# VHH binders against MCM-like protein MJ0961: the designs that were tried, part 31

Target 1, 362 residues: MCM-like protein MJ0961, of Methanocaldococcus jannaschii (q58371r317to678)
Amino acid sequence: RNEELIETLNELGRKKNIIDILSNYLISQIKGYELVKKAIFLQQIKGAFKFLPDGTPLRRDSHILLITDPGIGKSTMLRRIARLFPQNAYASVTTATGGGLTAIVTREATEIGDGWVVKPGVFVRANEGTACIDELTVDKNVMKYILEAMESQTIHVNKGGINVKLPARCAVLAACNPKRGRFDRNLTVIEQIDIPAPLLSRFDLIFPLMDKPNRKSDEEIAEHILNTHIETATKDYKILGAIDIDGITVDEKLLKYYIIYARSCAYIEENQDLYLGEFDETKLIMPYLTDKAKKMIKKYYLEMRKLGEGDNPIPITARQLEAIIRIAEMHAKARLSDKVEDVDAEVAISIIDDCLKQVAYD
Short names: E, the ipSAE of ESMFold2; O, the ipSAE of OpenDDE; V2, 0.75 times the mean of E and O plus 0.25 times the DockQ between their complexes.

## First folded at step 19 (VHH; framework vhh_lunsekimig_d3)

Design P1 (from N2 with S106R; at its last look DockQ between E and O 0.04; V2 from the best seeds 0.00; counts 0 for: pae O 14.8 > 2, placed apart)
Fold by ESMFold2, look of step 19:
Structure P1 (fold): chain B 362 residues (1-362), chain A 121 residues (1-121)
Amino acid sequence: as target 1 above (362 residues)
Amino acid sequence: EVQLVESGGGVVQPGGSLRLSCAASGFTFSDYTLYWYRQAAGIERELIASIDTGGDTNYVDSVKGRFTISRDNSENTMYLQMNSLRAEDTGLYYCATDYYDWLTGREYDYWGQGTLVTVSS
């Protein structure tokens, strides 16, 4: 029953490379880019629950922007992440309205007459989950709705006598193409980003994914496409199959259980009683930041601030420090730890440093 | 200038079918929820069907299963397919839309001129 499942989940969490393995399993549509896959997997785990004294939750999500060449498989991956949980959602900005992103307010005929009904848009539907936003190319009318959702974590509705704030506490996983449709190796990455600075600043992680020529890789991609078509024609189509991890069969169902188990910190003994009774997230015990981890993160932040003092400054802010801490928390939770240790800090720093090198330094 | 023009009304026998059209201009049709209303003599105009930007529909109980609302965003046209018509369906049929600007908070209502549907033996 749940005891056997918990034993299996705990065994998985003790495996040294479990996060790398599960990241690649979840995001099999893209070859390579192991650090990007890890960041997306950790995004699903979410950071620690943190609250103001009045019980107001603080942001626990990291926002990721992928800037990709065509044919990398980003749209398939985004739809896969959106399907992973009921509270995940997908939208393409080029086909969405402001209401489709935030909320649609419509009159409906009911048994007692017509009334105003609010239908959640993608950011509201993704509350407590991940909003997967494809083709992020933003005109001014759409951009304002995206900014509101990402900045306030709420959507304000004031129409037809309805005055309500809808929660939109979600992680954003967004994707777009470079300005010219494909990366040009002769230009820096920053020169090729077609996202206005106000919106770009809302993303914690920005990853360029470039389509590199490779004869073997092209053959493997062609074989995958051909095998998918053959499977569709001859049996039920299935992108994710089960894998074996040291005698444990991991399928999509077990992956989902693992993510929920890690996200909720249910592996911490003190939290297990909360899940048996009426749940109160304000009382959950979160992994704590060890002194070694604090020192590593502080050292990296100060070193990057020092680089920003030069003739060609590289912007790293206190928000980047918060992002590093949040990612370290995600990694600690993903390995079922009650501590955010130096290993977690190392991974968080590696992810942030890779983003900064590819976007800022290029 | 926003315009909504209904067409397709006429006289039909009970049990018959009729298809109404609402041609729209002066706004981005695909961005708005569309509505059909009807007004019988001596009765206040009533909402009978709606279709939002995602194509989700809603109907008043008296027309469920008999009427079908649809939209063609490429032609900027909304439709109402009316089957199994009854005498009580007789009335003036209006298309309508509204816009709520999430940034400014402004709300706008637009109506067509109406098209007459008469169900008589």
Scores: ipSAE 0.000, ipTM 0.425, lowest interface PAE 11.8, mean pLDDT 79
Fold by OpenDDE, look of step 19:
Structure P1 (fold): chain B 362 residues (1-362), chain A 121 residues (1-121)
Amino acid sequence: as target 1 above (362 residues)
Amino acid sequence: EVQLVESGGGVVQPGGSLRLSCAASGFTFSDYTLYWYRQAAGIERELIASIDTGGDTNYVDSVKGRFTISRDNSENTMYLQMNSLRAEDTGLYYCATDYYDWLTGREYDYWGQGTLVTVSS
């Protein structure tokens, strides 16, 4: 069974536009927003495991911020992702407390009496997964906790005599509305974001999603909704219908397998034993960055930096460079490659560039 | 159709206790975060407690330590245990959920009719 599955997964990975297809399928409930879906799909695959000489893991997760007008379905996207894997979690800032996001210490009856127990918050629960944070800007008071979690990838609990550090290595998929509820076309995106700069800078990708009435798009959306209702009227709406990709039937289960397969790089022969056995991330072979990809990324970075020397500073920093590398790695993994090639770099650059242009110029 | 029905409200003296219930129907109860809101006279409705699908609870500061939100997925019922009630807790209490339609991708807020809690001497 496993061999057949692996074969199927490998075959899928060889398909043209497989990333586009699977990313769209992942969030099929919403029509459009292909780039966002792709980014989210790649986010689920995660970047390469890298370690410092001292064994400290480097961040392999990309954080995504969706800034959306009402009605776009951002919450639906977040909820979909939150339900994708057990390690994924969902929280809304409207109801979230600092503790709820991180960890809560509660007193519970223990065998020795009433003791303090640490209950994991969203970030801890989302360890090795994705924390989906909705309505990010509703409460500024909780942002500090989010920032801390994103920076340290750990949650430190020092309460009630309990002093513990909990792992919180998660990707963040966050969503919020513009300051005024809707985008103002007369303002830049940055001016319309009520997020502190330190937190904002932690996001690799920022997608402003404006609701622009477009007849064609609206028609497609309407048709999609209507067709879905017709086809699924008697079915459980939670179940994604299977799709056919060149003779391969892909359902939600297979999609999940593919994501995990890509994430773990189990498609690399040396990793197969680790994938089937005890998982040691330190021993996993990850795709390596080719010289061509490196040159491409470097070139783009330098060009963007140069553009920022003028009156219109483009906020490209070393962090953006790292983000490009991560996304390129994700893309390589997504196509089940043992190397990060120019095609991966190109896609990564394209995504980042698109985000930057939207944020900086609009 | 999503339905939320609150019950358990009444008149109680300061320092007293009440337990509110919210009976839910029309959706997969276990898959959704649930909320308690309250609205005092002349004041905007406020969120006071939430419980997510994992059982994680959140409270506003004003009710922390006094109120406990819980859920029974087997009964499709959410509860709010209110202890040490104060006059300022008087109001209409609402149960709510953020429902989303997977088919349409739309998000909906559903509310109950509310149950009145009066804390008076």
Scores: ipSAE 0.000, ipTM 0.200, lowest interface PAE 14.8, mean pLDDT 85
ESMFold2 (binder alone), look of step 19: mean pLDDT 78; pTM 0.758

Design P2 (from N2 with L103F; at its last look DockQ between E and O 0.07; V2 from the best seeds 0.00; counts 0 for: pae O 15.6 > 2, placed apart)
Fold by OpenDDE, look of step 19:
Structure P2 (fold): chain B 362 residues (1-362), chain A 121 residues (1-121)
Amino acid sequence: as target 1 above (362 residues)
Amino acid sequence: EVQLVESGGGVVQPGGSLRLSCAASGFTFSDYTLYWYRQAAGIERELIASIDTGGDTNYVDSVKGRFTISRDNSENTMYLQMNSLRAEDTGLYYCATDYYDWFTGSEYDYWGQGTLVTVSS
């Protein structure tokens, strides 16, 4: 069964536009937003395991911020991702307390008597997964916890005499509304974001999703919504219908397998034994960055930096460079490649460039 | 520099009332959750009440219904109204905040020096 599955997964990985197809299928509840879906799909694949010489793991997760007008279905996307894997979690800032995001310290009866117990919050629960944070800007007070989780990939709890550090290695998929509830076309995107700069800078990708009336798009969206409602009236809405990809039937289960298969790089022969056995992250072979890809990324970075020297500083920093590398790695993994090639770099650059343009020119 | 200064402690009879104050300085008071702790002799410091930036309050069961935490952002002062005091409420009371420096990404716990509350007949 496992051999057949692996063969099927490998075959899928060889299909043209497989990432586009699977990313769209992942969030099929919403019509459109292909780039966002692709980014979210890649986020689920995660980047390469890398370690510093001292054994410290480098960040492999990409963080995504969705800034959306009302009615775009951001909550639907977040909820879908939150339900994708057990390690994924969902929280809304409107209902979440700082403790709910990080950890709650409660007094419970322990074997040693009444003591304080630490209950894991969303970031801790989302360890090795994705924390989906909705309505990010509703409460500024919780942002510090998000920042901490994003920076240190740990949650430190020092309350009630308990001093503990909890792992929170998670990707963040966050969503918020513009400051005024809707985008103002007369303002830049940055001016409409009520997020502190330090937190904002931690996001690899920022997608401003503006509700722009478009007849064709609107018609497609309307048709999709209507069809969904018809289907939900007759079928359990919880089950994504299977799709056919060149003779391969892909359902939600297979999609999940593919994501995990790609994430773990089990498609690399040397990793197969590790995938089937005890998983040691330090021993996994990851796709390597080719010289061609490296040159491409470097060139783009330098060009963007040069553009920032003028009157319109596009804030490209070393962090953006790292983000490009991560996304390229994710893309290589997503197509089940043992190499990060120019095609991966190109896609990564394209995604980041689109984000930057939307943020800087609007 | 972040400073917290507690006041209002004293000796009170069982069933009596006290109001503690915590004067804060050195940070944007309104942006942080505030806490009251107490430490009885021979016992570890215990969190007893909190008030967040939205004004939501939490209490430990032992003080619930008797103590009220509040804050005045205009005066940078937090209060603890203690009613129906009991002997077991005796201890050193501390105000605290979890200050987060957004520039450095560091979180610091700041404590006052404490104010002594003695409940005795």
Scores: ipSAE 0.000, ipTM 0.203, lowest interface PAE 15.6, mean pLDDT 84
Fold by ESMFold2, look of step 19:
Structure P2 (fold): chain B 362 residues (1-362), chain A 121 residues (1-121)
Amino acid sequence: as target 1 above (362 residues)
Amino acid sequence: EVQLVESGGGVVQPGGSLRLSCAASGFTFSDYTLYWYRQAAGIERELIASIDTGGDTNYVDSVKGRFTISRDNSENTMYLQMNSLRAEDTGLYYCATDYYDWFTGSEYDYWGQGTLVTVSS
């Protein structure tokens, strides 16, 4: 009964530039920065489900930090991403508490007696989704909770007869301003990051977004100003206007279906029967890494290791190699492919390379 | 040292009002759920109201609509506004909080000394 929807989704996936189109559609609040938009869109697709021989799941999320000048539109974008799926969640560090990030355990009183109630915090609500964290650098105590949650990915409750472990395995999309509130063009990006090294190291992608002075067409300036006023005047950032892609009308609903279709790998024929019965993610077929893609990724990693043998503020590590692989998987899924090919590796490398070179060598 | 100090208790006529305060010190007040308990003669201490870190409140049915719990994180103070008091509300009122470290599993209970509320004609 959903055959026409699936046909439409498959048609979209065959478009050569579909990822560029959909990333710009989703993230209209930021002008330019096509690789950043692509990275955020791919974050919503997620990497492949992979497991060690003992059944331990491997991480499939990539964590993104945006360091932006004011007025780029980051807060509006974060809130839109947070509302995209029920498993996404938003917090501003300005208003967050330790319990609000992790969990609140409260005894509720009734006429019959009292009981313990667990109210999930942001990291628990964002399990299997994305935790959108704004104003990351405002409160150092809250940053410690964020670091601990990202490291543990599990929240323990052993209070009032409740003994449970709440999963908090989520992607993190975080944003902050530079140390001085706005980028100073005379300083490197790394000099302007007000985040302790342990927390900074948890992010796979760190993007500086600067408010660059440049001549713009009157239309470009007017469009940006109008979009900002529209979004500020309305408190509901869930509704995206429709666009047309080769005769297919794409609205927010179709975009969400596309992301779910790609994320679940339901476009792979062998997986479709798994979704009819009891779901076991260990049996899902994922896009496989071709030998050419693997060789390309390995070559880039080894070359960057050679460059990092000196004093390098953000050297490439095995974590970055794993991030490249995950991003390549995301890209293959986003184009509904059963293979991670050299085109996917090239995009993943471009994203990582631009990020590292903008932060480490700017 | 963690301290919770209740005040505002006294003698009041049925139908009257009282406002209890709980002044807190020695911990990060905004991070914790706060509670009011009461103990009537001859029975054990009962939870009557709670307010969590996000401001969500819960009440036992016998006080719903009559009592209002609130907190002022800038003053490290919790309040209980008690209206339409009844003889059954007579008792010793305690403020309390639970400390719980989600990452170590450590738990500590803190209680005030209590403030007496007497509803009598």
Scores: ipSAE 0.000, ipTM 0.430, lowest interface PAE 12.2, mean pLDDT 80
ESMFold2 (binder alone), look of step 19: mean pLDDT 78; pTM 0.768

Design P3 (from N2 with L103Y S106R; at its last look DockQ between E and O 0.06; V2 from the best seeds 0.00; counts 0 for: pae O 9.9 > 2, placed apart)
Fold by ESMFold2, look of step 19:
Structure P3 (fold): chain B 362 residues (1-362), chain A 121 residues (1-121)
Amino acid sequence: as target 1 above (362 residues)
Amino acid sequence: EVQLVESGGGVVQPGGSLRLSCAASGFTFSDYTLYWYRQAAGIERELIASIDTGGDTNYVDSVKGRFTISRDNSENTMYLQMNSLRAEDTGLYYCATDYYDWYTGREYDYWGQGTLVTVSS
């Protein structure tokens, strides 16, 4: 019954380390990188639905860029996230066209006769979800299409008597390799990013994932390989294996319900109706920033702006301030809270600070 | 210089088969939706088959199950396999392309010169 599901979800939300547990569960094929996993999990929760005083809706989505050495598992991670919800979508730049990312307009023989047909691309298919874009830097011409889709959030098609605006309001989870294919320790991270500044500036979080010089024992490597093969060889290897959290069995279905419940903060029926995109906004419970959280975020922003005035700046801007707020909102929602507390601000600051220090480290 | 060159047309008996090819050059072939059109004497050109950049195909009812459109992006070539040919399939067959850039509004369409298919005893 619906009441029992809601109580189970609320019980999970009261656990202090629930976000760490669920983020590791969601991205279980990669060992380590806890902060990255948390950021991706929070991206799926989305920020608060709210408006500026002039009625302009605030952006709810955070965009994440992963820059990885080969063999980290970026493509597996992106495909996992793309499969999580019907509104998530995957594309690799190596195989995608500009139309395949946005919209294709073709002439087809239809039941009514010969006519123009619009086929949505990945950004349109990922509307209200996450667009997982792999191998971002392989084709620089396609980067321009990605930038425009991220900036416009709509695709306007005016061809063949068709005049439509297709919504493309999605979070972006993108991945690529460094400029030379692998990170070089003799160079700074920023020197090895092969992405034009306009596109790079669209990402709230930029994570370099280097293949660390950390030799695992033969036993650890074998265990990881065997567990990966077990997951892929099961009858429905798209489904994550179940885990136990203090007597509660959490499988992929319950994880999905938790994320949806955290996103909407609304009544959830147990059936599949939630995938039809029919949410009653009047039932949403959105967290508000407490005075403690505001002070903590403001203090961090001003401290980082002050440090940026010296010879060794850390580049924090108003975009990063807005990103910190969104991430804190995501974290509060993920623990099913109606308030953004100092604990939420602390996590958001930690994520942003880690990104800035890794990219700026020389 | 953009070129679309059809080949493979000819005379065939009813019930026979024919394979048309369209060799393309001068543009990025994989970015374009590809079409076969047919024109009989005294009739407007009709769209008979399409294949988009993702490989999705569409056919007019009169050729469904008999004709198969395909593309080979590595060879910049589109094909039309025509089976169970009928007298009414006689006509001039054109390959065509279509490209639309939603962001810039740029669009391009290219046409071949046609290859004649005659179905007769």
Scores: ipSAE 0.209, ipTM 0.678, lowest interface PAE 4.8, mean pLDDT 80
Fold by OpenDDE, look of step 19:
Order: sequence, then C-alpha cells, then structure tokens
Structure P3 (fold): chain B 362 residues (1-362), chain A 121 residues (1-121)
Amino acid sequence: as target 1 above (362 residues)
Amino acid sequence: EVQLVESGGGVVQPGGSLRLSCAASGFTFSDYTLYWYRQAAGIERELIASIDTGGDTNYVDSVKGRFTISRDNSENTMYLQMNSLRAEDTGLYYCATDYYDWYTGREYDYWGQGTLVTVSS
C-alpha cells in the first residue's frame, strides 16, 4: 500500500503545474487568489532543514500576512489551513487572550500537591505546523507574543514561579483588515497597516487583497458561492470533492500525503528509511541550491537594492533575500526535486516581487 | 517616559480592607498587561496579580478570593482591592508593566516606587 502510494505521489509530482493545481485544490472554497493559494501551499511544504555548526536549526518557515478588505474570505482560508493538519492551529485575536496565543499557567492538582501547570497556547500547539492568526491588528499587546514566536521560535513563560521556554517552531499565516476597515486607494498599503514595523518585517510575504468590483470576477465568485451552498444542503461542506489529475484521483487525504511527502523530502532515496522509520531531521537530505538558482537570486537582490538607493526606502533587505531562498526551497520540494533550480528561483522571485510591488508602490 | 505611581497604602487591622491605585503615564495604558507585585521584608518580590488588555485577571493562591485587580483605561489607572487583609500581606506593593517598544523591539520592565501596606493589630 505504501509503495503504491509513493508511486502515485511521485507521479503527481511530475505533472505539469502540479503546484498550481494542488494549491488551488487546497483552498477550493474560495474562488481566485491563485498566488495567495500558491504561497500558502508552499508554506505548508516548508523550507529546507538547515543547521548551524552548533546544531541550532535555521528558520525554515515562511510567514504570510494577508491584509484584506472585508468579504474576501480570509477567515475561510485561515480556518481551512488550521484544519489541514493536527499541528496547525487557529486563533482570533478578538477572542484569544495573550495566554491563549502563547501559554496559560494554571494551578492544578499534582502528585505533590497543587502546582502550576503550563497549558500550551496556539503557537505552542502549532509547533512544526502553522499558526493561523486572524484579526491580527485588534490587540497590540498580543502582537508582542507573535513577534517573539516568530523571532525565537519559542514561547517564554514566566509566571507563577514557572520559567520555561516552549518550542513554537511554526509558520504563521496571519490576516487583518486595513486600518480603516477598507483599503484607501489614495494611501499606500503600509500607511494602512496598523502593525509595528518589527513585526511586519518578520513576514516573508504580505498580500494586500483589495476588493475590486469586477463583473466577471464577481459573477464567478457568486456562482461559486451558490454552488457551494447547494452542495452544503446535501452533504458536509468540510469534505472536499476529489479531483482528477491526468487519471489520478486526488482527494483531501492524498493532498495531505503529498504535502507531508514533499515537506519531509521523502522522495529523495536516502530519506526513505528515515521517512518510514524514526524521523531525524538532522539526517535528512534537503534540496541543494544550484549555482544557477543562486545567481538568479543574487542578481535580483542586487537589482532591487540598487532601486532602493537614494531617498526611497529600500524595498528589499537581507531578510527578503532569505525569504526568496526559503520560497525557492519550498517550491523545489513541492515539485519533489532534490535541487533548487532556476525555475524555483524564478517563482520565488516572482512571488516576492509581486508582494513588494503591491506593498511599496500601491 | 513611562511612569507608574502607586498610592493607597497604609496601616490596617487584620480583616480590614485597602484599595491601592497605580497611576500610569508615558505609554498607551490600554495596550499593556499590568501587574501587582509585593515584597515583604526579607523576602523576594513576588507577583500577586495581573490584568491583561482584555481584562482577564490572574492571582496567586495566597490572595485569591481576597484581592481584586482592575483597570480603568480611561483614567490610566490600575487598582488592587484588598479585602480580608492578613499580617502576611504586609509589604511594599509595586505596580509594573512589561512595556514593549515596537520601534526598537525591546521589552522593558517598569516599576513604581511602591506603596507600603502594613497589616497589624
């Protein structure tokens, strides 16, 4: 059974536009937003495991911020991702306390008496997964915890005599509304975001999703919504219908398998034993960055840096460069490649460039 | 500059009540969790109560049911209602906040000067 599954997964990975197809299928509840879906799909794949000489893991997660007008369905996206894997979690800042996002210290009966117990919050629960954070801008106090989690990949709890660091190695998929509830076309995106610069800078990708009335698009959206409602009248809407990809039937289960298969790089022969056995991330072979891809990324970075020379804010930093590398790695993994090639770099650059243009110039 | 000023301390008999106030300035009061600490003579300062931005409160067991922490964001003031005071509640009471500077990315702990609470017969 496992061999057949692996064969099927490998075959899928060879299909043209498989990433586009699967990313769209992942969030099929919402019509459109292909780039966002792709980014989220890649986020689920995660980047390559890398370690410093001392064994410290480097960040492999990409963080995504969705800034959306009302009615675009950001919550639907976040909830969908939150339900995708057990390691994924959902929280809304409006309903969540700081403790709920990080950790709660409660007193419980222990064998030695009443003691303090740490209950994991969303970030801790989302360790090795994705924390989906909705309504990010509602509470500034909560943002500091998010920043901490994003920076250190840990949650520090110092309360009730308990001083512990909990692992929170998670990707963040966050969503918020513009400062005034809707985008103002006369203002830059940055001016409309009520997020502190340090936190904002931690996001690899920022997607401003503006509601632009378009008859054709609106019609498609309407039709999609209506069809969804019709389906929900007869069956559970939580169950994704299977799709056919060149003779391969892909359902939600297979999609999940594919994501995990790609994430773990189990498609690499040397990793097969690790995938089927005890998982040691330090021993996993990851796709390597080819010289061609490196050159491409470097060129783009230098060009973008040059554009930032003068009175204009620098649109790209070293952090963005790292983000490009991560996304390229994700893309290589997503197509089940043992190499990060120019095609991966191109896609990564395209995504970043699109985000930068939207944020910096609009 | 972040400032916290405690008031309301004094001498009270066992079983009595006091209400402490902490006046805050120099930061957006509503955006931060606030804390009450106390320090008895010869003992390390201990956290006794907290109130977050959502109004959720936490207490140490020793004060639970007797003390109530509250905040008035409109007045930039935090309160500690202390009822059923005991001798062991004697100490210097501090208000604190963990101020996070979003520009520098640094977190700072700010404390008031404290107000003395003496519970004695």
Scores: ipSAE 0.007, ipTM 0.270, lowest interface PAE 9.9, mean pLDDT 85
ESMFold2 (binder alone), look of step 19: mean pLDDT 78; pTM 0.763

Design P4 (from N2 with T53I S106R; at its last look DockQ between E and O 0.03; V2 from the best seeds 0.00; counts 0 for: pae O 14.3 > 2, placed apart)
Fold by ESMFold2, look of step 19:
Parts: sequence; structure tokens; C-alpha cells
Structure P4 (fold): chain B 362 residues (1-362), chain A 121 residues (1-121)
Amino acid sequence: as target 1 above (362 residues)
Amino acid sequence: EVQLVESGGGVVQPGGSLRLSCAASGFTFSDYTLYWYRQAAGIERELIASIDIGGDTNYVDSVKGRFTISRDNSENTMYLQMNSLRAEDTGLYYCATDYYDWLTGREYDYWGQGTLVTVSS
């Protein structure tokens, strides 16, 4: 209900490149990789709340896997995303257990004797948020629990008179290193992924982040070296803090408000009465696909299906089509639009196309 | 083969202290919630302390402030520090563990043989 805050958020949304600015602000630990940063930022915005004709809710979340060289800053970035909202959570597979990720059933003393208590794990605590999973590949046994949690989106406990289902509907942002610890430029990305195909297929977006992805230009190398020396000399290593956007000071708090404002679609005029009365998020109006956006997405899907004829290595399925739509919805919300337009579809297609062409698997 | 071996029991005068240990092998220790139970002669076992995989503890009222449960996952060992012992603390002390595998629905419950603690005047 802060009118000045709302005016500030709307002003930010009018900036043409606001998503690029905010994604870079959120994920300053990694240089370059604008599509990756955008995808992670959009993951926090979430897709539209929609139902299938039979009443089944559609997934609002996209799952992201980062495969990185060491020293990129992935762990710091994952922790920053995890603390962004109370419903986000962090786990490292090196210290995680199947119970720690899902649910722990513990017997405790009570006045009536001992009783069973269920304690939520990471996936349950991240319900309606994001589960940030670091070092995904260090324990193969833990991967099976991650796979099942992502598939079922519920944790069913049946022990000691307890028969409960705990919701675990969350986005997954996972990270790992390549098989040998670093990328080998002489191998394809898929050859270097140490993840079983069933689990790998659960990620909508798979991004390789390589140290020195382009060795063609000595100018680019020299610029990076010079910028590092300038940053060191000026002490410009700040990865958390305020930035200025056309006179508006944006800090972590304002970023959080912006994401909530976009996620809730509170910027849409029809939704404002819901905020003035008894609020019910299931009645929110979401951005709608314009005819132009629909045609653009359909065209891309059909073109990629044609490339799958014969022995082309890039298979596209209905799953990717659904992911493109979801990402386009996220992008429209992130720029505070009531429409999913061709610009939103273009970004969603670019993200998916980049993932498919960088990673050839199964 | 799963093994839970208690040690550290003995005879102590009222007001004394003992430290019980439970050494575990044959399973992934860090996945399991750990318990101490106590059984006096002719009485059913009583849960007295628990510690979960995150280190959160719970105690029965009669031992709060006097007993401390702890675990060392690097040594696969659980401990019970017992201070200010009383005659009613006399009994056979069992370490126990359990794990619920929500993926398969299987329950895994393991028990030690017990170590005797006698508090006598």
C-alpha cells in the first residue's frame, strides 16, 4: 500500500533494459552470460498460474542446471538466490542426506509418551519458492532422491501413525562441475555431464559456464585483464550494494519488492481491486499471449521439429514448447506487462535455443 | 552387518557423572536420527533423548538440564553426557537409530545391546 514505492516500481518497469540491469545486479558474480543471468532472474518471477481444461494446475516453474568451471562464483550466487526470499532454500549435496532434502521423521518425548514428528527438508521448505542445490554430482545416491522430489512434487510420509503428504512444489536451481572438474574444449558439453539421463531430463535449461569461452580476440582478453586491474585499484569489487538507475537507488530490498510486484501481477489494473479487498491469488489476472507471440513460438517449434527429421541432433518436444511459453510469461511479468508479446517470445526462444544448441544429449 | 555398541556404563554414586558412547557401523550414520532409551528392571523402555541429522535435540523432562546428547558424524559415534545422576537413573541404556526412506517407504530401525548404569548409595 505504499503509493510512492509503487510509483518507483512502475518507473523501473518502464526502463527498456530493466530485466538486463536487474539480472546483472542479482547475478554480479558471473561476467557475461546474459541469457543465463536473465533465465535465473526470470525463474524468480515465476510463470502464470493456469489450469488445464480438466482443472489440473500447470507448472509455473522452470528448472535450471548450471555446469561450471571452478572459480566462476556459482556457490556464492546460489546462496544469494537462496536468501532472496524466505521460501527459497539452499543445500549442498556434499552435506545433504535424502532426509535432509525431503523430510526427517523423528521420535520425540511428549507428556503422553514418545511421538513421531515430521521435520521438513529442503524441497518442502522451498515449497512455492526455489531450491538451490549445489554440487549436484558429488553423490549419486542423493541424485535419486532429487529426481523423485522433482517428479512427485510431494513428500508422502507413512510412519508411526503419521500419514501425511507435504507439498514440495518448487523451482530447482542446481549447479555442478564437469566430470573432470573443468571443461575440456575438445569434448562436447553432453560428454562432460556426470548426471544420469533421467535426472538430466528434468532440467528445462542447462547452461555450461566456461572460463574463457572465446579465444579468438586478443582485444577481449586484454580488456578483461585491464578491467580487473582497474577494479582492484579502485576497490570496485562490490557484489552486493546499491546501484543507481536514472536517479532511482536500487538495493536488495527494492529488488525484492520489484520481483514480488512482478510475480503477483499487482501492476495489472484488473488485479488492484483484489489487493483492496480480501485477497485471493487464485483469481489474479495473468499476462495473455498475443497472436503475434503465439505465431512466433509455433513457428520456432515447427522449424525445430523439421530439423529433427533424419539424424539431426537437436530434438525438440512439447516439453520445450511449454518451457518457451512459461519463460515468455515470466519475461512479460518481469517488465510489468499485461501481455506476452513478440519481444517476450523472442527472449524465451533465444534462451531455449541457446540451451538446445550448446547441449546435445540423449 | 549393522552394529551399534554402547560403552561407558558403570557404577556411580548419586550426584556423579558418566559419559555413554554408541559406536555405529554398517550403515550411513549421517542419515539416521539417533536416540537414547533407558530401561529399569521390570519396566518398559523409555525414550530419554534424541538428536536428528541436523543436530536438533529433544529430552524427556526428567533428564532436561542434566543429560546432553551429541553426535560426531566423522567418528560414527553418538554420546550421552549424564550429570547429577540420581537413583532413578539406574537402568540399561540403549542407543537406537531409525531412518524413513520416503522414496521406497522402507523403515530402518537399529538397536544396540545396552550398557548398564547403576546409581547406588
Scores: ipSAE 0.350, ipTM 0.762, lowest interface PAE 3.6, mean pLDDT 83
Fold by OpenDDE, look of step 19:
Structure P4 (fold): chain B 362 residues (1-362), chain A 121 residues (1-121)
Amino acid sequence: as target 1 above (362 residues)
Amino acid sequence: EVQLVESGGGVVQPGGSLRLSCAASGFTFSDYTLYWYRQAAGIERELIASIDIGGDTNYVDSVKGRFTISRDNSENTMYLQMNSLRAEDTGLYYCATDYYDWLTGREYDYWGQGTLVTVSS
């Protein structure tokens, strides 16, 4: 069974535009927003395991911020992702406390009496997964916790005599509305975001999604919604319908398998034993960055930096460079490659560039 | 069909305690945030407590330290433990949830019928 599955997964990985197809399929509930879906799909695959000489893991997660007008379905996307894997979690800032996002220390009855117990919050629960944070800007007071989690990838609990560090290595998929509820075309995106700069800078990708009336798009959306209502009147709404990709039937289960297969790089022969056995992330072989990809990324970075020397600083920093590398790695993994090639770099650059342009110029 | 049924209301003296229950059906209970609202006579319904899918709880200031919201996913039941009740806590208490329709991507608010809590000497 496993061999057949692996064969199927490998075959899928060889298909043209497989990332586009699967990313769209992942969030089929929403029509359009292909780039966002792709980014989210790649986010689920995660970047390469890399370690410093001292054994400290480098960040392999990409953080995504969706800034959306009402009605775009941001919550739908977040909820979909939150339910994709057990390691994924969902929280709305409107209903979340700092403790709920990180960890809560509660007193519980123990055999020896009332003791303090640490209950994991969203970030801790989302360890090795994705924390989906909705309505990010509703409460500024909780942002500090989010920032801490994103920076340290750990949650420190020091309360009630309990002093512990909990792992919170998660990707963040966050969503919020513009400051005034809707985008103002006369303002830059940055001016319309009520997120502190330190937190904003932690996001690799920022997608401003404006609701622009478009007849074609609107018609497609309407058609999609109507068809869904017609077709699913008797079906479980939790079940994603299967799609056919060149003779391969892909359902939600297979999609999940593919993501995990890609994430773990189990498609690399040397990793197979590790995948089937005790998982040691430090021993996993990850796709390596080719010289060609490196040159491409470097070139782009330098060009962008040069553009920023003028009166309009483009917000490209070393962090953005790292983000490009991560996304390129994700893309390589997504196509089940043992190397990060120019095609991966190109896609990563394209995504980043698109985000930068939207944020900087719109 | 999503259903929420509140119970546990009654008459209690000031300083007393009540435990409200909300039995849920028709949806995956564990996947949704749940809310307690109350409505006093002549006053608009107000949110007083919430519990998300991760168990994170929030309270309005007026009930902090006195009320505890909890959920039992195995029983599809949410609770509100109310201690140190005051006359101002008198009202109709409602259980609510934001139901998400995966097909349409729409969220719906569902409410129970409410249970009456009367705090009087």
Scores: ipSAE 0.000, ipTM 0.215, lowest interface PAE 14.3, mean pLDDT 84
ESMFold2 (binder alone), look of step 19: mean pLDDT 78; pTM 0.762

